# Ledger of designs, part 162: VH-VL binders against q9h9l3

Target 1, 176 residues: q9h9l3
Amino acid sequence: PRKMVAIDCEMVGTGPKGHVSSLARCSIVNYNGDVLYDEYILPPCHIVDYRTRWSGIRKQHMVNATPFKIARGQILKILTGKIVVGHAIHNDFKALQYFHPKSLTRDTSHIPPLNRKADCPENATMSLKHLTKKLLNRDIQVGKSGHSSVEDAQATMELYKLVEVEWEEHLARNPP
Key: E = the ipSAE of ESMFold2; O = the ipSAE of OpenDDE; V2 = 0.75 times the mean of E and O plus 0.25 times the DockQ between their complexes.

## First folded at step 8 (VH-VL)

Design V9 (framework fv_unasnemab; at its last look DockQ between E and O 0.09; V2 from the best seeds 0.00; counts 0 for: pae O 2.3 > 2, placed apart)
Fold by OpenDDE, look of step 8:
Structure V9 (fold): chain C 176 residues (1-176), chain A 122 residues (1-122), chain B 107 residues (1-107)
Amino acid sequence: as target 1 above (176 residues)
Amino acid sequence: EVQLVESGGGLVQPGRSLRLSCTASGFTFSYHYMDWVRQAPGKGLEWVAEIRNKFNSYTTYYAESVKGRFTISRDDSKSIVYLQMNSLRTEDTALYYCARDEFSGSYYFDYWGKGTTVTVSS
Amino acid sequence: DIQMTQSPSSVSASVGDRVTITCRASQGISSYLNWYQQKPGKAPKLLIYDASSLQSGVPSRFSGSGSGTDFTLTISSLQPEDFASYFCQQANSFPRTFGGGTKVEME
């Protein structure tokens, strides 16, 4: 059995002028795309900018949101010991104030075979939306309601599955 | 103290409808997902449906055996979860439990009601 | 759907015995496996969650282990109040599914 999950987080702006990116939603899906975790999260500091058009987060979502410390514990429990797939995943880990082992991390924004499959330059950083459209023929992040972290996590997992065998073999020969 | 009290069970003929209710108390209802689980006489447990709330948006999940016939819903203001059962069949006969969902790395049912009996018979 | 195969369906045991119940998933479910106890005429009671976490208030003689597809519930020393039915349940995917149950009976 594959111990693999995909993660996507949404952030809001806190601190002076809202320049600090704080975790406000986290979605985790299993290998089959089933939702394991999807919660709104309350930052420890006052939210200055909800970044709604991108994050999809609104003030009402924070009313019963899970406090950050509690949510972090829940999320880490899920991630521990698993291969974690994400897109530009360093941002998610930063927001979680947690760093997963590199050997167990898969970043779909830095997988050359994936870009090659999408007829993109292998060393370019492509958006999740672009790769999803090219390889899965699916539109994500449409509309003005903001991103769906569940949708993004599912897309990320599906993208990785396209190159999983090849990439895992490469990593086995070339450990990070 | 956490309490879940089911009601609405009874005897009905096949093809008829029945609505179950579960009234919750002793906890913040809107913080928890709620599930229905049933148990036929002398049989094991069968998951029926789950409803998740995300601030005025609800996501529902159903067992294949009840899809298209059963509808799970909730009223957070009243701390009640419902199960509308349409087109009932004899195989729907069971004790229906309301269960509270909790999370700690994974989801589990930490509190259960006493159940309400549904009997479908001609 | 994920099928949960629970074994044995029944077991006869005496007070003080070590009892082991097994649950096998048709596919990998990581640690998303819960165990419940049910006595006649009563609602199920949570014993173990996330494969090995003991629910608050549950005696330490109960323990859970396993990951992936194979899981085990162990009662280290069976007590009179432990004669009941036990069920495993996966929380990895929808639909949620239960094992067939194991009835622990007095020998």
Scores: ipSAE 0.221, ipTM 0.767, lowest interface PAE 2.3, mean pLDDT 93
Fold by ESMFold2, look of step 8:
Formats: structure tokens, sequence, C-alpha cells
Structure V9 (fold): chain C 176 residues (1-176), chain A 122 residues (1-122), chain B 107 residues (1-107)
């Protein structure tokens, strides 16, 4: 079987009024939650809004951050050929300027069996915070200090494991 | 190209200490787990110790046979992993390999050095 | 500790022969089983990881199979460079443990 990793990213605001989302941190964990990658990333454009309350990114983090082009190369090397699990993962791929094969992508924000376990409508788009609280009894993304992309990636993998057998069988019967 | 070069082996009396070094090149050293594996003359392979990467708090693990006597450490700025070997015994006589532990999907030693020989003899 | 029992301890074979080496774990290790080749005076070289995945640069005559407790390394047509010792290793849990090895030697 294929190797499986989970990814989570944090973005900052660039462009006019800081409305463009640019990658500023990326964390990748293996199936067991071991951290394969966790770097702060310097966007190629000027940072207008660090979005610190949600991103956890501060000016000091950018001082030694890895330039985007280099970080992207490192990240894609890890992701290539693997099943990649994420939450609302298309946003992460967009920030990476990358397309991962749909057959190797798992998005915990819309997996019907996962919603059923959380007593949520099967087709609802559920937040990572909500699913993690309901199914893992864990509080993530707490307070004004921002999200931890390591913690979020680990939670995402644990959530997927709850439905992995059922969902992988479903995808085998219904190829994307 | 990945290269691992061990050094610091030699002949030493029981009860003494020795420090092995493994210099790494050709990969992002700080991202990888590193291990020591040994092979006594004419014997099989025995895992000795592992040190994890910077993202996993540099956590260390040891074989029971060396726990309390050996210490694995690393210096990411120099791309070196060390094995401090205290209170050496004759059963520690072996060729000591440095190995890279690939862990992106599973755990396996994908690159090995040539090893450095430790002989513990009175 | 998970004990790895490897058999046979040695095998005499000729070029062109099919060689099978088995490895049994004392408890289930899923597919977390690796195979290494070691030639005299040389470091081990990874052949197979995750029970059946062929490492880059390893000839396709090598294959691995099994899950749970019973695993097999197969060399479909032995070549002169394949005379060596072979070791299995479990990666399911600490401590990492190796089988006792199998020496493949020329008849």
Amino acid sequence: as target 1 above (176 residues)
Amino acid sequence: EVQLVESGGGLVQPGRSLRLSCTASGFTFSYHYMDWVRQAPGKGLEWVAEIRNKFNSYTTYYAESVKGRFTISRDDSKSIVYLQMNSLRTEDTALYYCARDEFSGSYYFDYWGKGTTVTVSS
Amino acid sequence: DIQMTQSPSSVSASVGDRVTITCRASQGISSYLNWYQQKPGKAPKLLIYDASSLQSGVPSRFSGSGSGTDFTLTISSLQPEDFASYFCQQANSFPRTFGGGTKVEME
C-alpha cells in the first residue's frame, strides 16, 4: 500500500490590503504523527497582514524563514507519490501552487463517514476544531496565539484513521 | 549523493570510554532520524540507538544492552551524529555503522556508512 | 522485544536458481518488515522496505511478500553478485530487531 502523510499550512496576508493568502508555515506528519517537516516560509511578496491571531505567524518568524521556492521544493519532494491527508486541503495546495492527484488526496472537511461519527449532517463541511473536539476530545486552535500547524496536521491524521478502512474501500469502489 | 562516514573507533580496555562520530552529507541532515547499528565479528546486526530530528525534540532510544552506558547525540550545524560509549565491555566489540532512518511513510535504514571498528580487550 | 526468526541460516545455490528466505516475527508487525543485503567486508544495503516495496536501484529479481508474522524474500534468478548475507528487520516497535541472517553461498 501507499505511504500516507498529513499536511497543514498557515497563511499570511499579502497583496492589496493583505487580502491574498500566502504560505508562511507548513507542517507535514507521517501516519504515526512524527513530524517530517515544519518550517516557517517567507512569501515572495511583502507581508501586509501577519494574521497572527489565526496564523500564529509573527515578524520574528520570518527572519530566518525558508524562501518560498526552496520550501516548496522540499515540501513537494515529501508529498510526491503519497496519500496526502488534510482539512480543506485545496487551500493548502493552492498556497503551495501545487496539484496533488485526486486519487491520492483525502480531505477530512468532507468525508461523510467522519461526519456521521461526529453526529453531523453527512454532507456538511465541518471545521477541524469541531471534529477534533467531538471525536478526539481535544481542544486545538485555542486563544489568540494562533494555530499550530503541527498540532492541526496530527489531529487531521488521527481523524482520518477513524474512518480510514471504510473510506479507502469506498474510494476503491468509486475512484475519484 | 548521500554519504555517511564513521570515525573514532579503536582498541580500548574494558571500563574505558570511546566517542564515535558520523559525518553526514548529501541530504538535509536536520530533517532525518539517525541510528547506530553494530555487528560483532562473525555475528548478525544489532540495533544500538536512534536519535530523532529537530522537529521531534531530538528524542533518543536505546537497546537495553547499552542503556545507561551509551549516549547518542547530534550536532545539526555540523551534520554529525555521535555515540558516546562509556563503561565499555568486551561484548561491545563490533563494527559500528551509522545509518539514516527514512521515516516519511515507514521506518527503514536506507543509507549506511562503512562503519568504524571498536575492539574492547584487556 | 519482537524476536525475528530467519531461515534458513545458510543456503548453497547456483547462478540461475530461485532462492527463498523466510522471516517470522514473534508477534504481528503488520507490513513493517525490511530486508537488507550484506556482502563480505561491506555495509548492509537496503533491498526491500514495508515487506514488498523495492528500494530504488535494486534489481527486479528481488521481491518481498508477507504481512503479520510471516515474510519472504525471493531472488527469482540468482546472479553472481547476489552471493551475500541477507537480514530481515522489523520496524513495528522499539527496539528495532534483526533476524539472525541467511548466508547465500555458491555450491
Scores: ipSAE 0.623, ipTM 0.862, lowest interface PAE 1.9, mean pLDDT 93
ESMFold2 (binder alone), look of step 8: mean pLDDT 93; pTM 0.951

Design X81 (framework fv_amlenetug; at its last look DockQ between E and O 0.77; V2 from the best seeds 0.00; counts 0 for: pae E 2.5 > 2)
Fold by ESMFold2, look of step 8:
Structure X81 (fold): chain C 176 residues (1-176), chain A 120 residues (1-120), chain B 108 residues (1-108)
Amino acid sequence: as target 1 above (176 residues)
Amino acid sequence: EVQLLESGGGLVQTGGSLRLSCAASGFTFSNYAMTWVRQAPGKGLEWVSSISYSGDYTDYADSVKGRFTISRDNSQNTLYLQMNSLRAEDTAVYYCAKVRYYGSGSFDYWGQGTLVTVSS
Amino acid sequence: EIVLTQSPGTLSLSPGERATLSCRASQSVSDNYLAWYQQKPGQAPRLLIYGASTRATGIPDRFSGSGSGTDFTLTISRLEPEDFAVYYCQQYYSSPLTFGQGTKVEIK
């Protein structure tokens, strides 16, 4: 079978009034939750809003951060040809300025069987924090110092494993 | 072959100033964050300052903040450290180091170092 | 500031022996932002390990790193003559970047 990875990103605000989300951290884990990539990333444009309360990104992280162009190249080499799992993953791909084949993309925010296991409406968009608490009995994103993209990527992979057999069979019968 | 070559060290009196240079070759200098690390004779390593690849972001150890200024000239592949108001405790070998990407904040290539001696 | 304390201060060992060097952080170094360096007399440091456990390019597989949180270890599985040097750990989790005080590995 094709290798599977999970990704999570943290963004900062760039552009007018800091409304544009630009990549400032990316973490990728393998099927077993081992970290394949975890780097702070310096956007090519001026940071207007670090969004630290949620992103965990501070000025100190940017000094030694990998430039976006280099980080994107490193990240895309890891993602190419793999099934990529994420939560609201379209935001991560947008920040990477990247398209991943739909047939190789898995989004834990939009998997009906996963919502069902959590006793949530199948069409609802559920937060990673909520699903992780309900289904893994674990609290993530604890405190107000920002999220950990490693923790979030690991949680995303664990959640997908709960429905992997069912969902992969569904996608085989209903190719995107 | 990556090469970093420091220069500008020497003997200076307390309160004096020196400017260190680090000439870089063998890699695309303008793509990499750079740092200064120092080592007092017979002692361990101490981080001094770092600068982002574009030069827009800098950071300093508390012991040198306000006295030292890190800068770079990407057109000349050169890193600088302007050291003002020098003190005896600034006596050290000063190393120029290249930040490693993937493991950013660790340093994969180091110069040979330049000795700064501060005496009264 | 994260203080790194290395132990022992000095290891006296013979070639072929296993060396185990410890680095303890005063607070957690989350997500394994820890590196190890080797420094020989009169030379600049050389990066051995980053991310607590990943060998840098060109580093022999006799060098390995492990640990997480506050406790980290560098292991040299079988000392070679060229391995007698001072070893430093370094954290790059938070500013200021800090190094341990060093462990000297010397020939017995």
Scores: ipSAE 0.549, ipTM 0.845, lowest interface PAE 2.5, mean pLDDT 92
Fold by OpenDDE, look of step 8:
Parts: structure tokens; C-alpha cells; sequence
Structure X81 (fold): chain C 176 residues (1-176), chain A 120 residues (1-120), chain B 108 residues (1-108)
């Protein structure tokens, strides 16, 4: 079987009125939750809105931040050939300006068996925070300091592991 | 091989100014954030200031804020620290340090340091 | 700021012995943004560990880092003569960046 990694990204607002979501942090963990990558990333454009209450990103984090082009190369090298697990992962890929093969992508926001296990409607889009609380009895994204992408990536991987066997079997029978 | 060479240290009177330089080689200087860390004689390490790879973002310890200015010239592979209104407590060896692996806040290479002595 | 307190202040050991150094943070250091440095007299610090548990390039296997939250540990499994030095922990989770006060490992 292919190796799995989980990814979570934090974005800041750039462009007019800060409406453009730009990558500002990326965290990648392996199947065991070990951190493979965790870097602050500097967008190519001026940051208008740090979105700190959600992103956890502050101006001081940009001091040591990795230029986007460099970070993108590093991240893509890690993701290539892997099964990539994420929550609402299309946002992460969009921010990375990269799209992983659909057959190698696992989005925990769109896994009906996961929602079923959490006593949620199968076709509903549930938050990572909600699923993590219900299924892992863990509180994430607490406080006012914003999200931790490492914590979120780890939670995402743990959630997927709960339904891995069932979901992989489903995908094998129903390839995208 | 990565090399960081500090210069500009010396003896200065209280209230005086001094400008430190750090010449970098052996790596793509413009890709990495840089930092100054100081060490008073017989004491521990104290972070002073950091600057992003492009110089667009800076950060300072409260003890030096408003008095020190960090800057860089990527065309010259040089890091600077302008120190104004110097105080006796600023006496220390000042190290130039390179940030590890771009976005890290740890420092993988250090210069030999340059001694700044502030006397009354 | 996050205050890092190292213990003990001085550790007296013999070559071949195991050294355990502690670094306690006044608040949680999230994402294990903690580094360890070694400094010998008259020399600049050298990076040993980053990310709480990852050895820097060229660092011998006898050095290891562990811990999370507020409690971190640097372990030297078997002290070599060249390991007697001062060791500092450093957090880079939040500004201002801060160092511990250091632990001196000296020969018994």
C-alpha cells in the first residue's frame, strides 16, 4: 500500500481587501502523526489580513517564513506519490497552487462513513473540530490563538484511520 | 562551507552608537532569515533581533526596541545591526546567526561573535 | 514571554555516564518549537536539536531530545570528553524568542 500523509494549511488574506487566500503555514504528518514538514510561508504578495483568530498567523511569524516558491517545491516533493489526507483539502491545494491526483486524495470532510460514525448526516460537511470532538474526544482549535496546523493535520489523520479500511475498500470498488 | 563573520564591535561610551556587520558566505543569503543573539560576559544567550529573508519583516527584543535597527543588504550578503543609545547592559558578544531550513526559528550556523563594550 | 528554566544548573559527571538535562517552559511551547544548543568556552553555540527531538546535521546519535508542552529533555546517552560544555534550550514558538539560562555539564 502507498504511504499516507496528512496535510493542513493556514492562509492569510492578500490582494484587494485581503480576499485572496494565500498560504502562510503548511504542516504535513505521516501515518503515525510524526511531523514531516511544518513551516511558516511568506506569500509573494503583501499580506492585508493575517486572519489571526483563525489562522494563528501573526506578523512576527513572517520574519522567519519560507518564500512561497521554495516552500511549494518542498511540499510537493513530500506529497508526490503519496495518499494525501486532509479536511476540506481542496482549499489547501488551491493555496498551494497544486492539485494532487483525485485517486490519491482523501478528504475527511467528504467521507460518509466518517459522518455516520459521528452520528451526522452522511452527506453533510462537518467541521474538523466537530468530528474530532465526537470521534476522538479531543478538543482542537481552542482558545483565541488560532489554529495549529500540526494539530489539525494529526487530527485529520486520526479521523481517517477510523474509517480507513472501509473507505479504501469502497474506493477500490468505486474508483474516482 | 557556511561562514558568518561579524565585525564592528569595540568600546563605546554610554549613549553612543555602533554599527555591527555580518558578512555571509557559503549559502544563498537572500533565501534565509537572519538573527542577532548576544551574550553578556559570563552570562547566557539573549535574542536581540531577527529579519526576514527580504528584509520586509523585523522583530526586536523589548530590551533593544527603539534603539536597535536590524537590516540587510542581500546584494552584498551582509547583515547589519545599528545600535543607538547604548547602555552598560548592552555589553556583550554579539553573534550573527542563520536561520535553519528557511522557516525555522532555530539557528544552524553562528559567527564567531564580536565584542561590544559600553562604558560609562 | 515564554520563560525557559533549565535544571540542574550544573551537572557533574564522568565520561561514559548518561546526562539528562531539563528545560521547563512557563507556558506550553506548541508544535514542539524547541531547540537545544551546545556551547564550549570561547566558542559560538552549536545547534544540537530542533523541533524538540530532531538532531541537526552532523550531531552524534548519543544526543537526543524529547518532550512536549512545558517539559523538555536533552539526553546524552554516553558522555564523551568533548561533550562537557554549557547547554541551552530555546523556544521559537512565539516572540520574543527566548533561551534557557543554561546547564553546565562538567567533568566530575
Amino acid sequence: as target 1 above (176 residues)
Amino acid sequence: EVQLLESGGGLVQTGGSLRLSCAASGFTFSNYAMTWVRQAPGKGLEWVSSISYSGDYTDYADSVKGRFTISRDNSQNTLYLQMNSLRAEDTAVYYCAKVRYYGSGSFDYWGQGTLVTVSS
Amino acid sequence: EIVLTQSPGTLSLSPGERATLSCRASQSVSDNYLAWYQQKPGQAPRLLIYGASTRATGIPDRFSGSGSGTDFTLTISRLEPEDFAVYYCQQYYSSPLTFGQGTKVEIK
Scores: ipSAE 0.240, ipTM 0.749, lowest interface PAE 1.6, mean pLDDT 93
ESMFold2 (binder alone), look of step 8: mean pLDDT 93; pTM 0.951

Design X82 (framework fv_amlenetug; at its last look DockQ between E and O 0.80; V2 from the best seeds 0.00; counts 0 for: pae E 2.8 > 2)
Fold by OpenDDE, look of step 8:
Structure X82 (fold): chain C 176 residues (1-176), chain A 120 residues (1-120), chain B 108 residues (1-108)
Amino acid sequence: as target 1 above (176 residues)
Amino acid sequence: EVQLLESGGGLVQTGGSLRLSCAASGFTFSNYAMTWVRQAPGKGLEWVSAISYSGEYTDYADSVKGRFTISRDNSQNTLYLQMNSLRAEDTAVYYCAKVRYYGSGSFDYWGQGTLVTVSS
Amino acid sequence: EIVLTQSPGTLSLSPGERATLSCRASQSVSDNYLAWYQQKPGQAPRLLIYGASTRATGIPDRFSGSGSGTDFTLTISRLEPEDFAVYYCQQYYSSPLTFGQGTKVEIK
């Protein structure tokens, strides 16, 4: 079986009025939750909105941040050939300006068996925070300091592991 | 091979000014954040200031804020530290350091340091 | 600021012995943004560990880092003569960046 990694990204606002979501942090963990990558990333454009209450990103984090082009290369090297697990992962890929093969992507926001296990409607989009609380009895994204992408990536992987066997079997029968 | 060479240290009177330079080679200077760290004689390490790869973002320790200015010239592969209103407690060896490749605030290469002595 | 307190202040050991150095943070250092440095007399510091547990390039296997939250440890499994030096921990989770006061590993 292919190796699995989980990814979570934090974005800041760039462009006019800060409406463009730009990558500002990326965390990648392996199947065991070990951190493979965790870096602050500096967008190529001026940051208008740090979105700190959600992103956890502050101006001081950009001082030592990795330039986007460099970070993107590092991240893509890690993701290539892997099954990539994420929550609402299309946002992460968009921010990375990279799209992983659909057959190798696992989005925990769109896994009906996971929602079923959490007593949620199968076709509803549930938050990572909600699923983590219900299924792992763990509180994430607490406080006012913003999200931890490492914590979120780890939670995402743990959630997927709960339904891995069932979901992989489903995908094998119903390839995307 | 990565090399960082500090210069500009010396003896200065209290209230005086001094400008330190750090010449970098052996890596793509413009791709990495840089930092200054100082060490008073017989004491530990103290972070002083940092600057992003492009120079757009800077940060300072409270002890030097308003007095020190970090800057860089990527065309010359040089890092600077302008020190104004110097105090006796600023006496230290000042190190130029490179932020690590996976850059979030650890320093993988250091210069030999340059001594700044502030006398009354 | 996050204050890092290292212990012990001085560690006296013989070559071949195991060294255990502690670094305690005044508040949680999230995401294990902690580094360890070695400094010998008259020399600049050298990076040993980053991310709490990852060895820097060229660092021997006898050096290892562990810990999370507020408690971190640097371990030297078997001290070599060249390992007698001062060791500093450093957090880079939040500004201002801060160092511990250092632990001196000296020969017994």
Scores: ipSAE 0.190, ipTM 0.731, lowest interface PAE 2.0, mean pLDDT 93
Fold by ESMFold2, look of step 8:
Structure X82 (fold): chain C 176 residues (1-176), chain A 120 residues (1-120), chain B 108 residues (1-108)
Amino acid sequence: as target 1 above (176 residues)
Amino acid sequence: EVQLLESGGGLVQTGGSLRLSCAASGFTFSNYAMTWVRQAPGKGLEWVSAISYSGEYTDYADSVKGRFTISRDNSQNTLYLQMNSLRAEDTAVYYCAKVRYYGSGSFDYWGQGTLVTVSS
Amino acid sequence: EIVLTQSPGTLSLSPGERATLSCRASQSVSDNYLAWYQQKPGQAPRLLIYGASTRATGIPDRFSGSGSGTDFTLTISRLEPEDFAVYYCQQYYSSPLTFGQGTKVEIK
């Protein structure tokens, strides 16, 4: 009965040698895959490495981007009180400078039943692209122009739905 | 009440220069990206330039690159467009517009515009 | 550059009728990156729709937007006298930001 959303973020490199990952795009979808939030975000620190090959972020996206502090407030308002689904979601929360309750967090990169359905080792960390291809017969993240965080968030929600009943029961029996 | 007021338009000869200003009020100017959009008489809308909320990032239409410079003074709540090497095709009403937070790249508030006429 | 082509150029209708305006992009535009504006003579444009289908604050529900990819539509379910104006679509998916050439909705 609790509301569920999926999130995906794209990050750019800030700090010394561009090694710090800073939020530059965030997309949130509801259970049905409808977009609740999708904005480019301007980090508060100078961008050293756009990481465009993976992030899809270019200088042009930053011109109209929402300031990080404002975007963070908007995003956290959406996430509060909800089950949040993501893939390697700790990176997204780190970029948001935010901690979401563990009991309300679902990470499709670490769900053994999902790996089992994909005929992968139960404890392996599988890429979103790989799981989506195997289980949804869909190609995402095609080409070298970077990822679409909307596409990735939608795929993440669909993957979770495949194991939702089993995994929610498991978590109820094994509280974090 | 959000208000944007353009000024600095007028009649100028080809090759001349003008500086447009846009005075902003009713919102925290330094939190928003801003843009210039122009409209030639009897014609449609054409995006000209945009500037990020801090002024660090700018972007221009190809037709004005190297001739126009967008800038802002956040302490004075004012957006500027410096127009150099003006051409006849630059004749238009120039609008100052505020970029939305959600739906960034769309423009929710516009000034009433200032007319720039470039004659040979 | 993404070129937006609006059709028809002019739409002649009576008050109370349904208006359907089309905007076609030269390449795919995410449906989250399309806006519609209304402009009356002597006035600045007014934002109606952003994200292809989301009404801006204060816009009456007779205005609706739809579409994805390359094909987008603005619908006015029942024309009011104040709705006779020029309408522009705009993409903000990629630089340069571009507008369609406009559709004029006029009284028959």
Scores: ipSAE 0.473, ipTM 0.823, lowest interface PAE 2.8, mean pLDDT 91
ESMFold2 (binder alone), look of step 8: mean pLDDT 93; pTM 0.951

Design X83 (framework fv_amlenetug; at its last look DockQ between E and O 0.03; V2 from the best seeds 0.00; counts 0 for: pae O 13.8 > 2, placed apart)
Fold by OpenDDE, look of step 8:
Structure X83 (fold): chain C 176 residues (1-176), chain A 120 residues (1-120), chain B 108 residues (1-108)
Amino acid sequence: as target 1 above (176 residues)
Amino acid sequence: EVQLLESGGGLVQTGGSLRLSCAASGFTFSNYAMTWVRQAPGKGLEWVSAISYSGDYTDYADSVKGRFTISRDNSQNTLYLQMNSLRAEDTAVYYCAKVRYYGSGSFDYWGQGTLVTVSS
Amino acid sequence: EIVLTQSPGTLSLSPGERATLSCRASQSVSDKYLAWYQQKPGQAPRLLIYGASTRATGIPDRFSGSGSGTDFTLTISRLEPEDFAVYYCQQYYSSPLTFGQGTKVEIK
């Protein structure tokens, strides 16, 4: 069986008015929640908005941040060949300027059985925070310091585990 | 009511093998990771092994790696621990436990344990 | 591996008293990945606290968990006769999963 990893990224705003979401932190954990990767990343363009209240990214984090191109290479090396679990993971992949195979992607924001388990509408897009609280009885993304991508990645993986058997069977019968 | 019932324990000689079973009921077995934890007589708890919900992933303590194999049959709601090359230090009560919500997290339900005694 | 060291080894108290048990980790552990168990003689362990501070189902309010980083605490606000047992902390932040060596709460 293929190994699974979970990924969560934090983005900052670049470009005009900071509307471009640029990767500023990436965290990857294995099936057990062990951190495989956690780095601040320096966008190629000037940061206009750190989005700190959400991202947790501050200017001082960029001082020794890994250049995007280097970080991207490191991250892709980890992801290649893996089943990648994430929440609204298309945003992470977009920020990475990378497209992981659909058959090897698991997006916890689009798993109906997961929503069902959380007593949510199956076709609704629920937040990671909500699902984590509902299903894991865990509070994440609390406070004013912004998100922890490591914690979010870990939560994402644990959420997926709850429906792993059912969902993998579903995917086997209905390959993307 | 959640129930976990271990079996297969007993007396075995050093170098021998033993297979433990854990019959689960009262919950959707296939939706939860399971673990084995052991306790030597008069000692503390030691994590032994864990298996993912689907059985696709397994993990072991270094002390048993290469000798023990954890497996599960979700159709039978049963967890297994194949123990080979047993050593005196493997003597313990072996508990099967249900992982709560975390794949490698806390254990919210435990069996009563089965005693494994390894003698020289 | 993350080593968990519990203290004291033995805690002698009377019913009605407050019990404070410590669990120290050899390295920082997310407070979301620390659990406490109770074990009575001849019985299997019982989950008390998970996520460092969340009581498991059916656990009385007198039990509470706190802490972060490397220092965690289990508190029994008022000991009941049935609370005299051995208590273990456990981390599931990283593999291998590890337990503390236990603290025995005994009657004075």
Scores: ipSAE 0.000, ipTM 0.544, lowest interface PAE 13.8, mean pLDDT 92
Fold by ESMFold2, look of step 8:
Structure X83 (fold): chain C 176 residues (1-176), chain A 120 residues (1-120), chain B 108 residues (1-108)
Amino acid sequence: as target 1 above (176 residues)
Amino acid sequence: EVQLLESGGGLVQTGGSLRLSCAASGFTFSNYAMTWVRQAPGKGLEWVSAISYSGDYTDYADSVKGRFTISRDNSQNTLYLQMNSLRAEDTAVYYCAKVRYYGSGSFDYWGQGTLVTVSS
Amino acid sequence: EIVLTQSPGTLSLSPGERATLSCRASQSVSDKYLAWYQQKPGQAPRLLIYGASTRATGIPDRFSGSGSGTDFTLTISRLEPEDFAVYYCQQYYSSPLTFGQGTKVEIK
């Protein structure tokens, strides 16, 4: 069967007033939650706002960070031909300057059966933290030190597994 | 073949300044973070400083902060260490080293080192 | 700062014997961010092991690394004459990057 991975990214602010979101960390896990990729990434533009309370990114992380162009090549090689799972995954693809086929994309922020399992409105956009607490009995993104993209990618994969059979069948009957 | 060639070492007085250079060849220099590691005579290895591939981000050991400045010129494939306010404890062989992989902090290629002696 | 403590300080062995070198970190560096180097007199260090257990290119299979978290081991299964040197562990989990103080492997 076709291989599945989960991705999560952390962004920093670049461009005027730090309003552009640029990739500064990317983590990819396989179906079993094993880490396939986890690198700090240096954007091609100067960082204006590290956004540390959400991103967890600090200046020290950038000293050995992988240049964006190189990291993008490595990441896209991993993603090519795979089903890619993420939470609000559009933001991750935008930061990668990349479009993944919709038929191979799974977004846990917009899966009605997953919301139903969490006793949430089926068409609501639910946070990863909320879904993970409700459905996996785990607390993620604890504290103000920023998110862990490894932790978030692993949680995203586990959430998708809860609805994988149902949702894959739905998508087969209702191609995007 | 990757090569790193340090130069600029020598004898200098306490309080003096010295600039080390490291000429790089055999790899795309601008894709890699670089570092300086030193070794006092008869002692172990001590990390001194690192610089990101672009030169925009630097880091230093506490023992050299405010006195040493790492820099690079990617157009000339050269790494530098400006050493000011030198002290006797800065006496060491200074190695430049290439980071093995992006973001790794382990060092797969080292120069042969240049000796800095700080006297009096 | 993460302090790496190597033991023993000196290991006196004969060629053909097994060498076991320890490196303990003052806090976790996971199983990814630990390297081992060999240094012979008058030479620059040489990378042996990275990621705690992965041999660098060209390193013979008599060298192996193991461990995770805070406790790491370099093993040389059968010492060759060229293996008598000083060995350093190094963490690259967090700044400042730090080395252990070294273990000298010397001929008995």
Scores: ipSAE 0.007, ipTM 0.626, lowest interface PAE 8.8, mean pLDDT 89
ESMFold2 (binder alone), look of step 8: mean pLDDT 93; pTM 0.949

